# VH-VL binders against o60147, part 6

Target 1, 175 residues: o60147
Amino acid sequence: MLEKNKYLYIFRHIQTNQVLLSQGNVLKKTALFQLPYPLQKPVAPNGMRPAKLRKDHWVPLLKVEFPNESMFQSVFMQLLNYRKYRSVQPLTSDLLKLPIPVRRRKIMRQEVPNTIADLADILNKEKFPENSVRLQLSDKSDSEYADWPPSVQIDSEEIKLSRGFREKTTVDEAR

## First folded at step 5 (VH-VL)

Design v1
Fold by ESMFold2, fold request of step 12:
Structure v1 (fold): chain C 175 residues (1-175), chain A 122 residues (1-122), chain B 107 residues (1-107)
Amino acid sequence: as target 1 above (175 residues)
Amino acid sequence: QVTLKESGPTLVKPTQTLTLTCTFSGFSLSKYGVGVAWIRQPPGKALEWLAHIDWDDDKRYYPALKNRLTITKDTSKNQVVLTMTNMDPVDTATYYCARIRYYDSSGYFDYWGQGTLVTVSS
Amino acid sequence: EIVLTQSPDFQSVTPKEKVTITCRASQSIGYYIHWYQQKPDQYPKLLIKYASQSFSGVPSRFSGSGSGTDFTLTINSLEAEDAATYYCQQYDSLPLTFGQGTKVEIK
């Protein structure tokens, strides 16, 4: 009865397409610690953390509503683990043949689709009740990067926030 | 939702050029992360990738057949065309077009056409 | 060119029993391997992507595992509709290659 719905917010960087996870619609500076440094130096500065959190450089990608904290924490931790797991895979042999600037661009363009696919894979493995998880996207066509389990209900409304301008604080108290 | 369909001749004489058209719907080749491939399967044998073309007009060919293959697209018609020159009876196969979807710098074929059998004989 | 060698070429299995199909790559391909099912006279359908990730609508009795050079597709309780030929496919490096196939029949 005291347990309330929890939201996962996912943001992307407008230039690098790096992805950050958040409990709220406003990013905290500590979110930057989710970004790994390259394990292999040939892909620098790919995976490099920005020097500062510029809130106008991070735009909404999607949000997910979970019925309770336990489900949220499970999915949140798994998303971080999936990202780390993907980061330790060898680059494909073909990717390694490319000039570094081309290679970097290809890797950057994949982070959003990769994250969406990771989320769907996690949700497909969970035994959540049908329609218990609501997904809302900034661009509904992004749902096409993956197949979604019966537990996921995709909201017909897109997230309608302008780039660089968004609510900084959710009001928690009744007024 | 997503459909692909192969069209073209079903009988070709040796030395002729085969032209196959893949007409698709439910997606666009102007979207990041997708492409269309041609894959063939000789009767009773394994699948063989021939070529693919992506949204960036990047084209890749099976090396041993590169001099015989040309792949092109017309995004306004939702079509991808494969031409294969100097056909030989060993090229008798079912020819499929399929959508390739990318993840983590690799890709897989998530939707396939029903295939068209092309027989090469005199 | 990366060669994928499947084993066995053919397997006849009693319903409800476990089917195991292996795919060995001629070089390390990370997890960049995918599995397809092709029923007689039909086009192939995707089952498993990236070694272990199920595609939409694929029954839970299908699973994939492995990394590097050795990969396995498992059907943990064979159903009649699973009679098909199964192919692995890699995209670590062009050209894209498929295994030679494993035909599974109901005994």
Scores: ipSAE 0.560, ipTM 0.768, lowest interface PAE 1.1, mean pLDDT 85
Fold by ESMFold2, fold request of step 12:
Structure v1 (fold): chain C 175 residues (1-175), chain A 122 residues (1-122), chain B 107 residues (1-107)
Amino acid sequence: as target 1 above (175 residues)
Amino acid sequence: QVTLKESGPTLVKPTQTLTLTCTFSGFSLSKYGVGVAWIRQPPGKALEWLAHIDWDDDKRYYPALKNRLTITKDTSKNQVVLTMTNMDPVDTATYYCARIRYYDSSGYFDYWGQGTLVTVSS
Amino acid sequence: EIVLTQSPDFQSVTPKEKVTITCRASQSIGYYIHWYQQKPDQYPKLLIKYASQSFSGVPSRFSGSGSGTDFTLTINSLEAEDAATYYCQQYDSLPLTFGQGTKVEIK
């Protein structure tokens, strides 16, 4: 029997590539608290500011179906911890030599690859049965950011792009 | 399966130019996230990074050897080539190619070739 | 150029005992340090990335810690197959540099 909340949905911002995790196919405003960047001036050393939850600016990146809710919750928490661990580190010395706009551009290019690498690292360390974790991507070439364990089945069909909402079910957004 | 393999001469005379080819499979240098590096290890000594090249053709060299090194790639052949001029007996080493995986503005070497010993002698 | 200094250069350790290897950087490098194992006549293999993150397939007896300038690789119960030379490597700044290595053997 299927359990509620065993699906991980990951969204990216179309302009900044910032990433948000969700239990549902619709982002809630509280998801914005996942972003580690300061809301006000002064800006972070990497030049990033938190993106806003504008419905047409957040698109699906990937979806994961786990065998059960317990495994989902474990992976979800670990993804948040990986991001937190990365976010509290100083920038590299080489990156700090660059102007803030250049740093920001380089960090934007990393957000999606870093998140996908985190997911794969977690799944490679877990002992899930072969093909028990189903992964669907909006762009299948994004699977190249990491090496995947035998437990992961990558769906042959890509997610059809939408502006933060899915066709299957609509859940009222918390305002 | 990610694999890398070094090929080239194993014996080189002083002053000659060394050309080494890294042939790889199981990944591509066409998208963000990876590069290929050359690292050498003199017998009984530590590892020494020489150069690397990434997916967008950005090339980096060990500064003290920069004038002697050239790194290039051919993405259609899955090859990366290192050229090192004016070889000297102190350059005798095992030469490795390795995949560099980028993460959080840094990188590490997750897959290595078996290495090729290059001896420089008169 | 960032110099990585490992200690000790050599350890002979009784099986099942704990091994501790340190790596000291000449300047702060955040967590941008990685550890490799090289067994005799073999190519290096990645053990730990970003100070403390185990690479896939690495036995749980291997762990890493530290930040800034001082880093530690620990083998909590040495096995015979762990006899090898261990290297730290930084990528906080180019040029990429390695430590001089620490050779570990079974007593």
Scores: ipSAE 0.749, ipTM 0.867, lowest interface PAE 0.8, mean pLDDT 87
Fold by ESMFold2, fold request of step 12:
Structure v1 (fold): chain C 175 residues (1-175), chain A 122 residues (1-122), chain B 107 residues (1-107)
Amino acid sequence: as target 1 above (175 residues)
Amino acid sequence: QVTLKESGPTLVKPTQTLTLTCTFSGFSLSKYGVGVAWIRQPPGKALEWLAHIDWDDDKRYYPALKNRLTITKDTSKNQVVLTMTNMDPVDTATYYCARIRYYDSSGYFDYWGQGTLVTVSS
Amino acid sequence: EIVLTQSPDFQSVTPKEKVTITCRASQSIGYYIHWYQQKPDQYPKLLIKYASQSFSGVPSRFSGSGSGTDFTLTINSLEAEDAATYYCQQYDSLPLTFGQGTKVEIK
């Protein structure tokens, strides 16, 4: 019988707020290839691709459980396409007029809300059954970046892991 | 379901102050990433953005009209109010309120009210 | 401020045929352009955001393309209910501006 992935894991960088998508609860080194090269967007919004993956710099942002692998694959592919589409665009003219320190601060905060909005846009266009997609966030207020369809059930419990998506034994026992 | 509705006077005399209220439901202005805007459309003409106000109380106005416009919000009542002073017959238009959704340092108007025609005449 | 010029101002088109509406910006605006449909005596409705991203519930016959200064809204097979005025709008730079509109009628 073949193993099938129906979970999406999303991480953010603790300093730059860059976002990485993952099929597993632990980031692989190849995930860094999701981040833009310097030439795709001069002075990358949140900084350039890190030289190596430091797992202590990446914390959970959200986790999504789909009812099956086919739905996961569809959404995962679309998220990558949304990011690619956004990544090849110039910054707004108003943003470019700002002093560099101010511009960098505003840009640093964009990838998290943009990624969450992309996820919601994709889910609003899909024909998933009501309450069939479970969303768990590290900070429930991050759900405010978008409007969610009836197919999405937002978990009342936040992700409380300090590193990766590993749960402590005592947390598992309480569930 | 997101809805917005404009209310206020439909007839205003020149020099008077127009006060329009946008009452909305299905979302909150305490929710990050949204705002409410006022856009007008003179009969048979194009749309013209007037002002908008964000969840964090950031306010933006069309520069040529900023001395005549004031936008405020009451998040507990789900209302946004536009005040426009010194009305003139050229300000006759349908006034819309619309929700602005922010994304990638920019924004668009995803939901609109039905509009209210304001006629400025003596 | 950024001027958006739409072309044509008016089209009368046979049902099921393709409609093409262009919007040209007075300066580069990246992909920060959105398209709205306004039917007679109705409020505007969002069709396309960020040049090419369809809004939820919009029929697949509507599509958008372009970047920089030249943008296109396409209706691949015109339906009777598509008779409306179409507007482009930019938010690359304040003040927010709209195109003058393109009225589409069924021939």
Scores: ipSAE 0.728, ipTM 0.851, lowest interface PAE 0.9, mean pLDDT 87
Fold by OpenDDE, look of step 7:
Structure v1 (fold): chain C 175 residues (1-175), chain A 122 residues (1-122), chain B 107 residues (1-107)
Amino acid sequence: as target 1 above (175 residues)
Amino acid sequence: QVTLKESGPTLVKPTQTLTLTCTFSGFSLSKYGVGVAWIRQPPGKALEWLAHIDWDDDKRYYPALKNRLTITKDTSKNQVVLTMTNMDPVDTATYYCARIRYYDSSGYFDYWGQGTLVTVSS
Amino acid sequence: EIVLTQSPDFQSVTPKEKVTITCRASQSIGYYIHWYQQKPDQYPKLLIKYASQSFSGVPSRFSGSGSGTDFTLTINSLEAEDAATYYCQQYDSLPLTFGQGTKVEIK
């Protein structure tokens, strides 16, 4: 079906603030391959690829609905490319001048904003029809990490997705 | 839409203090990833970064002018103020404020004000 | 501070010709360089961010490339409206610095 897989889910690790992209509302173990190996950049305590996927450690960041699968795939691949590109670039000289603990904190805070900025940048370039892309955020304030094109409609409702997987149930909300 | 506008005196006497205000809209300095910078350009010359302030109230100054510059923000008013002491005719320039969008431990100036020409003369 | 040196300082170009502007950094700055366009009596406008990423609304004829110390801004086919001074700018290290500018005039 042409309308199949038109949803992008982005998850954030609750401790490391690492970001995973998902083609569905359930994280797959293969998503971990998006993260760098320990010997690869970024060199930070939280910039490592864990051996196992702990779904309960990942919370939803945002959900994006595209008009069709083709648009979804395009944006998804571009997001991966943006991240990959950043990962191979050196850190700024100023960042390298900072004490390691300070540097690590700064790096940990960057992934979520960078990913959101990437998404907005990609969508700005794609020039999709007005209000054709629906964006739902777990935290509405996260929309401020970027300037959004007219193609993006930000939903007033926050996403209702449990950690690392399916929609929140009544039981989940009670926790 | 993002807008910035510089305001302040256009004529300053030597040794006096210049106070410029940048009033902006379309964004706030309360969220991670944004800042406001002051950049000047003498007539017919290149651009020169002076100072900037970010959402975390981190202030940075051009080293050679650090002792003369003070930058502050009022988030509630969407304003950033630059003061420059001991003005000299060599400081005659168009002064711009610009938004900094931070990304990947760096940043760029994505939106600028129209600039205000400040002339230092007796 | 990091010194950015642009080349050339001035170009007089016929419309539809390709324009190439280079910016060399005094030290490696990765991809932390941006390009701005400033037309006469106007404020600078962002063209390219992080060496190769076009800013929103920028015509496709503008492109950027490079990494480390050598960077290039290219106008594939010059339009009359492209007459301006172009600046590179680095955000690898404070203080932030600009190139001296390259003035492009229409022949």
Scores: ipSAE 0.752, ipTM 0.896, lowest interface PAE 0.7, mean pLDDT 91

Design v5
Fold by ESMFold2, look of step 7:
Parts: structure tokens; C-alpha cells; sequence
Structure v5 (fold): chain C 175 residues (1-175), chain A 122 residues (1-122), chain B 107 residues (1-107)
């Protein structure tokens, strides 16, 4: 059953702009393990891991439909590896010169664009067939964080969801 | 398709002011993550970064040349302009404009113009 | 200002052999280094970003490695079209700086 998933779901935290990757349209508590622990400097610039998942704080960022589950699994694992690689990088020397509050704000502002750039970098390397990967965003302007390969078809419609990735009823949409 | 092209004089005299225009297409400077930079290369020598301007009009200059350089943008024309004052024969170089792409607080130059050779001679 | 010193300045290499180019930074720069190829009379082209991540369309024979102060660009089987000058560039801190270049020729 697990091998049938070909959808990637990405969530954004409404306050911190941290990002969580999901195989399902609802976040599981174990997704929080993607967030790093504080470690010795400089490897702990990311936000702290909350004790529990507050589902009211996480909203859809984007959804990706792949041609098959094998391609989904490959991209999902690569995205996790990219995040891990960034989390162990020391901060740049210029970033370290900034006052701590300013530094933290700049780091948090990068999580969404960095994740979108990672996704595009992976898709540019994977040589998928033209228009074989469907990308849907909650905010279409977020596509500007990267250059997309011909394999990616960006949906004209934004995600119209208040929570999760399940569409609202037609009554809600009409208003 | 992302393209950049340099335009301006190819011959200037010592003490004159050089004005170079970079005209680009296939992207805009309206969103976090990109800027336009000027890099020069004296004949037979290494690349030298001069300046760049970001989407939010933040401007950065090579410190030793900061008093001679001005970088500006015109978003309606998709142009970035570099002005360099008091030109000297040592400034003879090919001048490139390039897109800088930011990621994880660092940046690289992913698309370049063809370059324009500027000769400074009396 | 961070100085990037490349080695060697020049090398002549038999086709199909491995080429190794090094870049040494005057201070630790993490993995914030990028590599460019410049063929004669052409503009530079991005090859590798962030020490080891290939840019789109770059042949698999090109790879990068390293962190801290010592970085390597490798061409695992040299092709005739790879004759060029190679540059490393850092953006750990401003001013952005390039290495002096390494010229690779076919022997």
C-alpha cells in the first residue's frame, strides 16, 4: 500500500515559515523529526522542534503529482538529504556579523524559497518526460523562486484549501 | 529563456566616465532570490566582481572601487546600469553582466551576457 | 577579503585521463564555493554550485568536492571540448572573489 503513493505534500508554518515534507495530505506527528535539534554551533541555526504538532499552524505550500511512486520516492529522499546538508552547513561569515535577532529572521525567511529551489534543482536533474510532473502552489508567485524544467506543469489554479489538501465543497468555493 | 546583454561604449579616454547597460529578459527583479551583477575580466587575467543590485534595490560594491561605481536598475525596462568614473588604462577589460541567484545566504552567477570589451586609451 | 588560490595555474592532459583542479581559501568558507568553465573567447559558464551540486545540463564527468578551505573540481575522463580555463568563486562573505584560474589544455 505504501508503495502506491505518488504525491508529495509540502506544508509551511504560518508564523516561522519552517517547512515540512509529507507523503500524505495530512501531517503526521513524526514529520516534526525533519526539524533539527539544537547542536553545537554553527549547526543549529534552524528553528527548534516543537514538542507536538499543532495542525492549525501548518498550511499547504505546494503539492506535486509524479508519474509513479518510484519517482516520488526518489525526489522525496533527495529533498530530505538537501535539507540535512543545509542544516549541517556553518552559517556564512556575513550572516554571523549580524545581530542575533536579524540573523534569525533572515534564516527563517529562506526556508520556503530554499525548499522550492531544492525541488526544482532535483527535477532539473532527473530528466522526467515533458509535462509529466504536476505542480500546484498555494501562492503561484512562489514559482519565481526557481527555474523549472519542461517536465513540470504548473497548475493555473492555486490550492483552494483552508487546511490539508482536500478541496472544500462547492458551497464554500462559491463564497 | 534567460538572456542578458551588455551595451555601451567600447572605447573611452582616461578620466572619462563609463556607463554600461545590461538589458535582460526571461526573469524579473521583483522577487527574493535574484540580482544582476557586473564582473570584469582584464585581457588574459582573472574575473573580478564589481557590483550587484538585488530585487529589493540593495546595492553592493567592491570596496576598493566603491567611490567610482554606481549601480542602478530600471524595472520597467529590464535594465541595470553601471557607471564607473575616472577610467584609467588599467580598467581595460571585458565587462560582463550576470544574474546572481541566491540560495542559503550565498550566491552564484548562473547566466551571463556575452561581455563587452572596453578599452581605455588616450 | 577572502583569497582563493587555485592549483595548478596550467596543465596539459592526455584525452580520457582524470583532471584534478584545487581551490584553497584563505579562511574557512563552509561549502560556499562555485565553479565556472570559460572556453577561449567565451563567457564563463556555471558548472558546480555549493562545492558539489552540478548545475543543470553539466556532463556527469564533472564533479566537485571539499569543505572548509580545500576544494576540488574533477573531470573524470577529459574530452577535447573540456579545454578551458576553470575558476572557483566564493560567497561566504563580500566582496565576492574568484580564484586566479586554471587553464586546461589537451596534450
Amino acid sequence: as target 1 above (175 residues)
Amino acid sequence: QVTLKESGPTLVKPTQTLTLTCTFSGFSLSKYGVGVAWIRQPPGKALEWLAHIDWDDDKRYYPALKNRLTITKDTSKNQVVLTMTNMDPVDTATYYCARIRYYDSSGYFDYWGQGTLVTVSS
Amino acid sequence: EIVLTQSPDFQSVTPKEKVTITCRASQSIGSYIHWYQQKPDQYPKLLIKYASRSFSGVPSRFSGSGSGTDFTLTINSLEAEDAATYYCQQYDSLPLTFGQGTKVEIK
Scores: ipSAE 0.600, ipTM 0.820, lowest interface PAE 1.4, mean pLDDT 86
Fold by OpenDDE, look of step 7:
Structure v5 (fold): chain C 175 residues (1-175), chain A 122 residues (1-122), chain B 107 residues (1-107)
Amino acid sequence: as target 1 above (175 residues)
Amino acid sequence: QVTLKESGPTLVKPTQTLTLTCTFSGFSLSKYGVGVAWIRQPPGKALEWLAHIDWDDDKRYYPALKNRLTITKDTSKNQVVLTMTNMDPVDTATYYCARIRYYDSSGYFDYWGQGTLVTVSS
Amino acid sequence: EIVLTQSPDFQSVTPKEKVTITCRASQSIGSYIHWYQQKPDQYPKLLIKYASRSFSGVPSRFSGSGSGTDFTLTINSLEAEDAATYYCQQYDSLPLTFGQGTKVEIK
């Protein structure tokens, strides 16, 4: 029996590229608390936490299977910490020199690759057993955003989740 | 596996133009978050950043050498070319190309070529 | 440009001893600093990124710390193979700049 508690799902917003972490393949409303408040450093141009979870606005980014729940919890918490740390860090002087619209576009594009890179860094640090962590991506090319340790096995198959956090069907593929 | 390799002349006369090519594999400059930089190191001295180009064709140059430097990329060939005009003996150095990995509006050089020694002499 | 000043310029150390290298920036750069190792007649290799994050494959004896203007690279127990010149580098603003380097030799 596969323990559901050992699976990490990461979702991205189709418009803002914001990222949410989830334990399990169904994104809960409480996941929205991962997003910054308006007074915090914005990850997206609007920098706002949605009032409600719109399932149709989120798509799966990747799925990670861990050997056990403890390892999952460790990585999950570290990912949140990395995000929080990043959100309070000042922008580079170089970025601050750019016009606001250009800056916003650049920032908007960073969250997904940053999250993937964070995951890889965390896993590199944890030194899990070889091939003990299984990674599935919605887009295989996203694996290129980071160097992965030997503990990570990248599946050749993409994740089979669609918008709305359900299994992908032939109808979904046609959209 | 990511690899980079510098190629070009190893001997250049003063006032001539240096053209160096960086050929890389294991990544593409068409994907977000990647760039290629040129860095040189005179014998026995420290590293000096010269220029870089990213996936968005954004080009940046060391200000003091900006008028002498041109950087271009050919994504289809996985190549980045650096030209430096009006070479002087003071420009004698090992020239490296390196990949830039961008993260959080910053970047680092995670993979380097072996470097090529360019000597400027009459 | 941002000037990075390393200390010391040179250090002769006995194996298994702790090595500490400091890099000071002329202005605050947050955590946008990286450390490289260059052995004689070799190309530089990335050790630490963003002040404290180890690069893949880097031995655990290497660590980085600091924020703002003062940064430190630490080798907890020096190995013979660690003889090299170490450089800090900033990516807070252009032009990108390196420290002058710290040469570590085995005593």
Scores: ipSAE 0.721, ipTM 0.889, lowest interface PAE 0.8, mean pLDDT 91

